# Ledger of designs, part 26: VH-VL binders against N-acetylmuramate alpha-1-phosphate uridylyltransferase (murU)

Target 1, 242 residues: N-acetylmuramate alpha-1-phosphate uridylyltransferase (murU), of Caulobacter vibrioides (q9a2m1)
Amino acid sequence: MSQAPKIAMVLAAGLGTRMRPLTNDRPKALVEVAGKALIDHMLDRLVAASVETAVVNVHYFADLVEAHLRAREAKGLAPRIVISDERVQALETGGGIKHALALLGEGPVFVANIDSIWIEHAGAAVDAVAAAWDPERMDVCLMLASTTESLGFHDTGDVFLSADGLVRFKDAGEIAPLVYVGVHICKPEITADGPDGPFSLLPLWKRLAADGRVCGVAPEGLWMHVGDPQAKLAAEARLAEA
Below, E stands for the ipSAE of ESMFold2; O stands for the ipSAE of OpenDDE; V2 stands for 0.75 times the mean of E and O plus 0.25 times the DockQ between their complexes.

## First folded at step 10 (VH-VL; framework fv_ozuriftamab)

Design m4 (from k2 with heavy chain S55R; at its last look DockQ between E and O 0.02; V2 from the best seeds 0.00; counts 0 for: placed apart)
Fold by OpenDDE, look of step 10:
Structure m4 (fold): chain C 242 residues (1-242), chain A 119 residues (1-119), chain B 106 residues (1-106)
Amino acid sequence: as target 1 above (242 residues)
Amino acid sequence: EVQLVQSGAEVKKPGESLRISCKGSGYTFTDYYMHWVRQAPGQGLEWMGGINPNRGGTGYNQKFKGRVTISADKSISTAYLQWSSLKASDTAMYYCARDWGSREYFDYWGQGTLVTVSS
Amino acid sequence: AIQLTQSPSSLSASVGDRVTITCSATSYVQYMHWYLQKPGQSPQLLIYDASNRATGVPDRFSGSGSGTDFTLKISRVEAEDVGVYYCQQYHSYPLTFGQGTKVEIK
């Protein structure tokens, strides 16, 4: 077992178009679920996992996101915030990490999408990912959840998980039992050879997975994707029951 | 430039076998999934199934499962759709369509292969 | 299977008009895409993931919506926009399409 990363890349540069009308006057990161901004839900989870620094990319309503994060720092709430400025162009998941490589430093990092909220049943899910992380065996460790037990995710799933923790991405038209829920650990330098501009991590993951370098963990819990207003309401209802 | 070129029109009788092809060019064939979509005369679009040409893994619409076989030869960047025994109801335009493999939208389409099955 | 119902099934517009097409799903859909099939041609991608224009698609095309209700809009319809529009869901298998909306120009 290796030490958990102390730095996280928080992906908050999305347009949040599907969240309209809630994102007409604010970025998705600042949409509140159960009275708390989406980005704060994630930051709280990262703080709980002893993350010290969060690199946050900004694009849509970047000034609002930055102001919110600075206010959080002013209140003495961890983690330390470093802004990765994507105001010129949104760079997607892979491009965002590549753009932020100098900010992320050396060593593995957490990568977190802000649109995932979950209820934990058996300990901290982020800690489960950290516990599974082995830089000798893998370059990426995905947090995964059951497609049948999760809310707001496609029913087709994304991946299969072997008993020894290896991830296989599903084939065309294939149903997989697990879905990626927006949190993983990676060696950020895997993005270094990507193209300039926006690109997705998925093609990179598929190549790495073929080499046996992508692993995953499926901790117990209820994962909810908050990608639209209906999903938001569903998430709030489930949180209220917890 | 990405191109999907399909084999020519087919005229068949019920009970005959058939294999049509779709050749991809202008991109790395094994990096994208290939799907087949049919369109009966005057009708809408219907998804039949798809393949990961790198691994050979396939998935089917249950409606067509057992009646058709999707395959690929990555050495020549070609996907196939085949029937062991055609029916009159198989008369349709058949499209191959490229899928990025993430959210399964089809960004490039072949020109279509018309298959006519009649006695 | 998730059924997609488009409205209207057909419409006739004048050049420059605003056109709106809706797609309603029987259940929640995470990803919705739109295609145009021009007369005598193969379908072509217009919008992916509800609101993203495909490469080369003019900005007069826009997509919106989430959950079960999605919309495609043409701000200023042109003669070249004639054809049948289809929505398509990626949430569960089998992948399904709407029945199509035929757009004609007066």
Scores: ipSAE 0.845, ipTM 0.922, lowest interface PAE 0.5, mean pLDDT 96
Fold by ESMFold2, look of step 10:
Structure m4 (fold): chain C 242 residues (1-242), chain A 119 residues (1-119), chain B 106 residues (1-106)
Amino acid sequence: as target 1 above (242 residues)
Amino acid sequence: EVQLVQSGAEVKKPGESLRISCKGSGYTFTDYYMHWVRQAPGQGLEWMGGINPNRGGTGYNQKFKGRVTISADKSISTAYLQWSSLKASDTAMYYCARDWGSREYFDYWGQGTLVTVSS
Amino acid sequence: AIQLTQSPSSLSASVGDRVTITCSATSYVQYMHWYLQKPGQSPQLLIYDASNRATGVPDRFSGSGSGTDFTLKISRVEAEDVGVYYCQQYHSYPLTFGQGTKVEIK
């Protein structure tokens, strides 16, 4: 069993245009759900999984993101924060990781979006991803949720899991039972051969999955993609029921 | 330069079979999904279904399932739409459209194949 | 299936006018895209994921919205913008398009 990653890449560079007007004067990472910024929801989950350092990329309202994170540190809250500066150009998921390689070190890392919130039914979901991580068997391990226990995600799903935990991405027009919910472990060097500009992880994931190098786990819970104002209200309503 | 080139217009009678084609060039054909979209005369756009040319996996709009077959031959970078028995109501323009597999938008379209079915 | 209703169904504009087209869904949609079909041509992608301009699309085109209500705007319309505009959802299969908005330039 491998030790859980102590470093996380936190993807906070998006423009958040679907969250307007809430993002007219702040980045999406600082939009609040139930009184708490989206990035803080995710950072708290990562800290509960023993993450010691978060590398956070920034672009839209980057100074506000930095100030927020420094204030969090000043309150004595983990994790330590390292900024990956994308003010010149947003680099997307793959480009962001490649740009941050020197900051991420030489081992596997968590990668987390800031816009996923969840309610756990059976222990810490981030720990479940770490428990499944095996660098000899996989380059990527995805945190997944059932489409029927998810809010704010499209209902066509993203992936199937085999009995061995291997991921297959769905075909055109196919409905899959599981959706990627914005947290994974990867070997960040898988991005090294990509372009220096923006690129997505998804084509890379599909190539790795064809080689049997992408796995996933689907911890029990309720998963919410907070992608727009309607989704924010739905997430708050559901948290109040918990 | 990405191009999708479709086969030429067809005039058919009810009951006849037909296969139309869409050849992709300027990209790795098996890295992208291919979809078919229909436009009846004077009408809007209607998604028919798609294929992952790498795996051969298809998905159909239920309205057209059993009425058409979508297939691909990756050795010649070509997708197909086929009817075993045409009806007059199949008269329409048919487009192929490329989908890179995320968020399912169609970034490149073929020029269209006009299919006319009349007695 | 998710139905998309565009408004208006048609309009006539002068060069330089601001044009606004709306797309309303019968239920929540995660992703909305916009296309232009110029007379006698195939559709072409304008906007993906509500607000992102496709390659080569002029900055006079912009998109916004989320959930069930989406908007396409042309800040200063040009003669070449004539055609039928369609929205298209990705949340559920079947993928569906709006009924179209015909834009004429006078």
Scores: ipSAE 0.807, ipTM 0.905, lowest interface PAE 0.9, mean pLDDT 93
ESMFold2 (binder alone), look of step 10: mean pLDDT 93; pTM 0.950
ESMFold2, look of step 11: ipSAE 0.765; ipTM 0.896
ESMFold2 (binder alone), look of step 11: mean pLDDT 93; pTM 0.950
OpenDDE, look of step 11: ipSAE 0.732; ipTM 0.886
ESMFold2, look of step 12: ipSAE 0.782; ipTM 0.896
ESMFold2 (binder alone), look of step 12: mean pLDDT 93; pTM 0.950
OpenDDE, look of step 12: ipSAE 0.513; ipTM 0.819

## First folded at step 11 (VH-VL; framework fv_ozuriftamab)

Design n1 (from m4 with heavy chain D31E; at its last look DockQ between E and O 0.02; V2 from the best seeds 0.00; counts 0 for: placed apart)
Fold by ESMFold2, look of step 11:
Structure n1 (fold): chain C 242 residues (1-242), chain A 119 residues (1-119), chain B 106 residues (1-106)
Amino acid sequence: as target 1 above (242 residues)
Amino acid sequence: EVQLVQSGAEVKKPGESLRISCKGSGYTFTEYYMHWVRQAPGQGLEWMGGINPNRGGTGYNQKFKGRVTISADKSISTAYLQWSSLKASDTAMYYCARDWGSREYFDYWGQGTLVTVSS
Amino acid sequence: AIQLTQSPSSLSASVGDRVTITCSATSYVQYMHWYLQKPGQSPQLLIYDASNRATGVPDRFSGSGSGTDFTLKISRVEAEDVGVYYCQQYHSYPLTFGQGTKVEIK
């Protein structure tokens, strides 16, 4: 029996305004890095971690995202795709998961942004998150990276990690050694009591962390946030060197 | 409605101590960070530092570290900026500003406290 | 510290003019924000994360850019838009502001 979730929520509904002009005619999920769409980079990582189903939310250029994903399926590529339709209103991270609860089923899921690319130095990073998952101890397990091993992220960090893997979010003006890189495992029902409509996961995570329910791992590697055109070029250059 | 109300203007001499305050209302005070930003006469804005009122954790711009103390009393929803010994160069308008805790932008600002330090 | 240089430092515009203000950073910035300080008032958030209008900010204000070069535009300036505009970065501490762009309406 594997602890690893077989279902992932893939967050592809963002407007990608910092990626303009590249996102003037396509969603950020379909912007290419090294000849491959951002969403395909992430889907391939999730498949390598045995994910069988990706629930993908859509909003900006939703028809293009669906067409891309159906073309991927037509080529016989995993995972199975289920669309969570947010065309009426973008719901942000928390709202998107809440909206998709019926599609996500029972049990923990991966949640993945599409705008992180990474180079692994010691084993598969997604597997490391799954290996650390323990629903008795945590409601959320974050994939983290050292600020010194990341590009495209602010250099002030997001969190500290205790010796036993507990997350503390940094205080105002504090420098933290680790940044969240856009992949986590959670119990999706933590969003059930959130407001209808758009909301961010971050306040929920801070409340859960105060209760000791947020953990994380920091696998070795180089993480790149592909948040803008300059970051895309930097990621491509680094991938070419790897 | 969200409101940040600062203490009144101060006229001080070099070497004197001072504490100014910023009271937040219309929101849960401990769920947001509070920062202090100064504006010297005729000049632009300078970030001084901030506090997480829930934990009491602070972070400072190195330019002001050791020169001021940032604190908060969450029981009365109030943040403070304090000098133990003012200098003439501390003459400025001081603003408190609320930070959601993500991306570090300031969505609400106090009205400002003018501090004048002269002999 | 990341330095932000705004251009122009000052301008005078007529009602209805298009105004463009730039903010250049000395190094890569993940998040850029814009504020307006009207005469005699505290700063007010206009734009966060390069392009998102804050609550209540009119559609004539827009922001764009990424990396090291960011732009604030007022499509048709109005009399109440007078004041000093500041960009502010979040990538590294200390948080820093541009030197300001003073906009006067004639």
Scores: ipSAE 0.818, ipTM 0.912, lowest interface PAE 0.9, mean pLDDT 93
Fold by OpenDDE, look of step 11:
Structure n1 (fold): chain C 242 residues (1-242), chain A 119 residues (1-119), chain B 106 residues (1-106)
Amino acid sequence: as target 1 above (242 residues)
Amino acid sequence: EVQLVQSGAEVKKPGESLRISCKGSGYTFTEYYMHWVRQAPGQGLEWMGGINPNRGGTGYNQKFKGRVTISADKSISTAYLQWSSLKASDTAMYYCARDWGSREYFDYWGQGTLVTVSS
Amino acid sequence: AIQLTQSPSSLSASVGDRVTITCSATSYVQYMHWYLQKPGQSPQLLIYDASNRATGVPDRFSGSGSGTDFTLKISRVEAEDVGVYYCQQYHSYPLTFGQGTKVEIK
């Protein structure tokens, strides 16, 4: 079994336009859900998974994000924080990873969207992804959830999962049973051949998946995407019930 | 014509090891997943696991994980199900079944291998 | 694991009768399939993806349903339709089957 990554890329550079008015005076990463900043929800999960370094990209209200992270780091409540500065231009998911390649190092890394929070039912979901990770078999390992165990994600699903863990992205018009819930392990160098500007991981994943290099795991739990104020309220309601 | 031909009936004692086989023909063996489904006497069907014969990747029902091993030899278009130590409760008919590979339905089945485990 | 419960567990029909078998899941199921296991034979695929007849399956067989409730119907049962019918879900692993519905002819 391969060792779990010790470094995480935390994607916090989004504008959060859909979160308005909540993001009028703060970045999405610092919007509170159930009294805790979105980025802190994710950092807690990463700390619990023994991640030692968090590379965080910043853009919108970058100074606020950085200050928040430094404060948390100083309190010993976060991994070592390394800032990937995207103040000049937001680079999206793929572009962000590519931009941060030198910071991420040569090994596999966690990649985490800050807008994903979840309730665990059968152990740590991040650990399940780590346990499934096999660099010989895959270049990407996606954390997945059933469409019925997720809120705020694509209702028609994203992917199919085979018995051996291979991921197939749905074709146009298909309905898939699983959604990507914003956390994965990857070899970050897969982004190296991407453009220098912003680009999404999705086309890259689709190419890799066609080659059988994308796998996934669907741990038990409830996943919530916090993409707008309504989703925030829904997430808070579910967390309150837990 | 697609055919799945399984090995013959087995009579074993508890604690013994066993490997049964399923040979596919009439199609490209490596292009389809092969699954194993168990049926205890007078009972329903139970999915045990599956294998990608091309890549060798396997998936298991947790109920059987650690007790059985699914493997394949693509050079002879054969899938295997094996036990390191049989139990009496392993007495059942075992079917191999081909999966179309997209939505996990089984379009072709072997004739079944009866495994009887008794002291 | 998603549990599938079929109803009824058994039924006896006359040739020409309409037969309805239901399959209820403990949670949402995106894809449901149906099989027939005739006496002394291996299971055979009847319906895939809730409503598509497999190759060679007579049109008297039909499937429907979504979510947690699925149905297999035989419009005019024939003697050759005797056996045990199983539903099977593909939504999450492990793949699971219903307990079966035994269909007999009077």
Scores: ipSAE 0.654, ipTM 0.865, lowest interface PAE 0.9, mean pLDDT 95
ESMFold2 (binder alone), look of step 11: mean pLDDT 93; pTM 0.950

Design n2 (from m4 with heavy chain S102N; at its last look DockQ between E and O 0.02; V2 from the best seeds 0.00; counts 0 for: placed apart)
Fold by OpenDDE, look of step 11:
Order: structure tokens, then sequence, then C-alpha cells
Structure n2 (fold): chain C 242 residues (1-242), chain A 119 residues (1-119), chain B 106 residues (1-106)
């Protein structure tokens, strides 16, 4: 059994345009949901999973994000923080990882989208992904959720999951039972052959999946995507009920 | 013609180990997942797990995880279900069933293997 | 696990009758399949993905439904249709079956 990654890429460089007006004066990462910044929700999960280093990309209001992270680090409430500076240009998910390859080092890493908040029902979801990780079998391990156990994600789903954990992305016009919920483990070097500018992981995943190199796990819980103010309110309502 | 032929009936005692087999023919064995479904006497169907014969990856119903092992030998187009230690409650008809990958419906079934476990 | 409850558990029909079997899930199910197990035989696929007839299945069989409620219909039951019908879901693992509906002919 391979060990869980000790380093995480935290994607916090998004503009958060859909979160306006909440992001008029702050980055999406610092928008509070239930009194806690989005990025802190994720960092709490990563700390609980014994992540030692968090590489965080910054762009929009980068200084505010960095200051926030440094403050948390100083309090011992965060992993060691390493900033991946994307102030010049946001590089999206794939581009961000590629840009941060030297910072991420050797070995698998967690990749975490700060847009995802969840309630756990049967243990730590991050640990479930780590437990499923097998570098011999896969290059990517996706955290997945049922469409019925997720809010704010694609209603028509993203992927199918086989008994042995292989992921198949849906074809156009299909409806899939599972959605990607913004956390995965990967070999970051898979991004090395991508373009130098911004690019999405999705085309890369689809290629890897065709080769049987993308797996997934769907732990029990409720996942919420916080992509707009309405989704924020919905997430807060659900958290209040928990 | 697609056929799944299973091994013969078994009579065992509690605590004994057992492996039953399912041989596929009439199709490319490695192109399709193979699943195992059991049916206790007079009861319904229960999914136990499945295997990707090409890659060897397996998935299990948690109810059976740790007690059964699903495997395959693609060189002879055969899937296996094995117990390390049988219980009386394992008495059932066991079916192998072919699955269209990532669709999880079973279009072909074996004839079944009756396993009887009694002291 | 998603539980599937079929209704009725058993029924007796006359040849030519219309038969309706329902399958209710405890939660949303994207894909539902139906099987028939004739007496002394292995199960056989009838319907996949809620409404598609498997190869060789007569057109008197039809499936419908979505969400939590699915239905298998036999427009005119024949003697050869005797057996136990099962619904099976693919939405989440573990895969699960309904408890079965026994169909007999009067």
Amino acid sequence: as target 1 above (242 residues)
Amino acid sequence: EVQLVQSGAEVKKPGESLRISCKGSGYTFTDYYMHWVRQAPGQGLEWMGGINPNRGGTGYNQKFKGRVTISADKSISTAYLQWSSLKASDTAMYYCARDWGNREYFDYWGQGTLVTVSS
Amino acid sequence: AIQLTQSPSSLSASVGDRVTITCSATSYVQYMHWYLQKPGQSPQLLIYDASNRATGVPDRFSGSGSGTDFTLKISRVEAEDVGVYYCQQYHSYPLTFGQGTKVEIK
C-alpha cells in the first residue's frame, strides 16, 4: 500500500467571477461560508489528512490570500505554505499544476479545489481517496460523489465508475451517476507535456482514462460546490443542519 | 455463441476453503467484466463482486469483502470465486455473469454452481 | 446501499393478461435493469437502462421509469413468462437487486 501524499496543490487562483459581488473586494478563497473562508475549509481537511505542505497558487487578490495563509501557518493551523505565484496569469487547473511542478517535488500529490465543501458520513473522504490510491494502477484518483449526494455540481454527472474503480467519462448526451467533487490524487508530472499557458485537466484526464489510468472513489457524504452566491447560501443552510 | 460454463456442485464443511470457476467462451474474455452473484435457497439475487479480467482489478460488495476472493486467469478465459473459510450461511447457488464494461448489467449468465456447506 | 423494493412480491395471471411490476428505490437511481429467472434456470436479462429490451426479448416486455420508481410491463403474458423477475440498479456500489416478483400463470 502506498502512502498518502504529504503535499497538496490547493487551487486558489480562480477569479471567482461567478461569485460576484462577494469577490469584488476579495478573492474567492477568502469568501466565508458558515463563518469560515473557503480555503480554510479545504485546509482543515488537508491538515486532518496529515498533509505537511500545501502549495497554493495565487492570482486574484494574491496578496490577501498570501497574508491569510501566512497568518494561519504562523498559528500552526496549516501545512507549510508554499506560494505558487500566478499573478501574471491565471493558468487554470492543469497549467497551475505544471507551473508548480518544481514546488510539488517528486511523488503523488493531492489536488484540491477550494470550491468544494462537504459533510462526511462515514469517515474522512480524503483518506478514502488516499486509501484507493495505487500508483501502479493509476495516474489519477478522483474523489467522486453521487449526483444525488451533491449540490451545485453538474446535474447530468461526469463519470461512470467500474467495480474495480476505473473511471469512464461520459459521452456527449449521456447522464452519469457520479460527479467529480474537486479533490484528487495525481502524479503531477502528467501535466508536464501540457502547454505553457493555461489549460484544463479535463482533456488530460480523458486521455488517461482511455488508457485505464484514471480511477475514482465515492465516499459517503454530502458535497457542495460553492460557485456562486446562491450556492454559498445553500451550502450554509446544509451545514447549519448538520 | 457466448457461453459461461461454471464448475460443478460442491459439498463442503464449515471452515473449509473452496474455489469455483467460470469459463467464458464465444467472446473475447478480457473485454468484459465478470461478476459473481449468489442466490441463497429460496432467496433473491445478491451481487458479490466483479473483476476486470484484463487488468485484474476487482471490486467487492463490502458484505463479502475479506471472506471471498475474485480472480481470473485470462490465459484460459476463466474467472474464480474462492473462500478462505466457508460458513453454513454460504450455502447458495453462485452465478457468474458477464457485464458490459461500466454499464453494470449482466447480459450472459453461467448455469450456476451449487455450494452446500453443512457440518 | 440502495435498496430496491418490488411490488407485488407475487402475482398470478391468466395467459393474455397485462402484468405490471414496479421497483422502488430508496434513493435516486440513474440506471435500472430487469431480469427474469425462469424455474430451474439462470437469470436472463430482459431490460437494460430502464427501457431497452435485450436481444431476443419479445416486444410484449417493456420497461419505463426514472428516479426512484421503475416499471416492467408485460402486455400479454404467456406461459413461458413464468418465473421470478428482478430489478437491479446501477447508480452506486454495491449493485443491488430487488427482492423479486414471482409470476405464475393460472
Scores: ipSAE 0.532, ipTM 0.819, lowest interface PAE 1.0, mean pLDDT 95
Fold by ESMFold2, look of step 11:
Structure n2 (fold): chain C 242 residues (1-242), chain A 119 residues (1-119), chain B 106 residues (1-106)
Amino acid sequence: as target 1 above (242 residues)
Amino acid sequence: EVQLVQSGAEVKKPGESLRISCKGSGYTFTDYYMHWVRQAPGQGLEWMGGINPNRGGTGYNQKFKGRVTISADKSISTAYLQWSSLKASDTAMYYCARDWGNREYFDYWGQGTLVTVSS
Amino acid sequence: AIQLTQSPSSLSASVGDRVTITCSATSYVQYMHWYLQKPGQSPQLLIYDASNRATGVPDRFSGSGSGTDFTLKISRVEAEDVGVYYCQQYHSYPLTFGQGTKVEIK
């Protein structure tokens, strides 16, 4: 099966307004959960999956994000950090990947939000996504969780999985059993034909899913979306129980 | 230029059937969800349900399930809201609204169709 | 269903005033949106995802909040800002709107 990607795009450019007042003086990526910055939680997961390089986009408090990541490197901690600079304009998920295409190099990459934290119940979740990756069959592979095994995500879900692991996005007003939890593998070139400037991956994903090119896996675990101060406290409480 | 153009005002009697329409233009109709929102006279907004016009899949607010049918004809970029038997309580303004695709916010709205049901 | 309560239900403002409208949910809401319905018009999107201005919405409008408590602010109200403001949640179906806040310019 295909080797796990060695490069990840880490999405750290968001304004983090729902996290206020915690983000009045820092970006969301540097908000701590259980004494550790959100971006470091995700970077450590990616390193455990053998990621060698993280391309990190920056916008809100970009200098603080960069300083934090340089301090991490100075301590000898993997992965190698490359900055994708979005200081002039936030580009959204699709725009951010398109902007970083030259930095991401050849081949598939992980794409990771910084605000997903999880407890693993059976094996490494990031490895499960990589194990399912097959570029002949898919352009995108999503990490998913059941709505009953996740906190801080909407109750209505995002997607269904077929027996073959193919993703169908829910219809209007439909309840789906699975949510996207902020980690995927993609061919970053799927963004190349997107508009210049900001755009979301979701329309691309829906078109690709209609062609059978979006797959997903739902590893066992507890997923927590750390989207606001209440969610941060809930995540800390659950980590203390683990 | 994205536009949602709804059919004209209707005056009906209780027990009559009715289908109102919402035609989308200026975008790829099948890439977006279409929703219906009701506003009774002098009252606020109430979500009725929606449709994915590409697949035909619908979802309804339980309050309206069985009372209305939402459908679409993608060949003419048109969504519909239909009653088999109107009641006086169906008197309201009905809006169609487009959902840009992941967080159920409505970025474009039709002009509204006033439906008046009176004996 | 998640109920949304707006405060105040109505207000009168003078041009240049700062206006604050709150929206309280009965339970956690991941996504909150705001609309303005001007007199005789369809609703129009002002703010999505609590804090993002929709295209063409002036900078005087801002949104904030998370969880169960959300706020819409108009930093300096203008005559064209008259109408009814609605919050709308996405976390659970049915999608629900607040009861509305009527803003009049005096």
Scores: ipSAE 0.679, ipTM 0.867, lowest interface PAE 1.6, mean pLDDT 93
ESMFold2 (binder alone), look of step 11: mean pLDDT 93; pTM 0.952

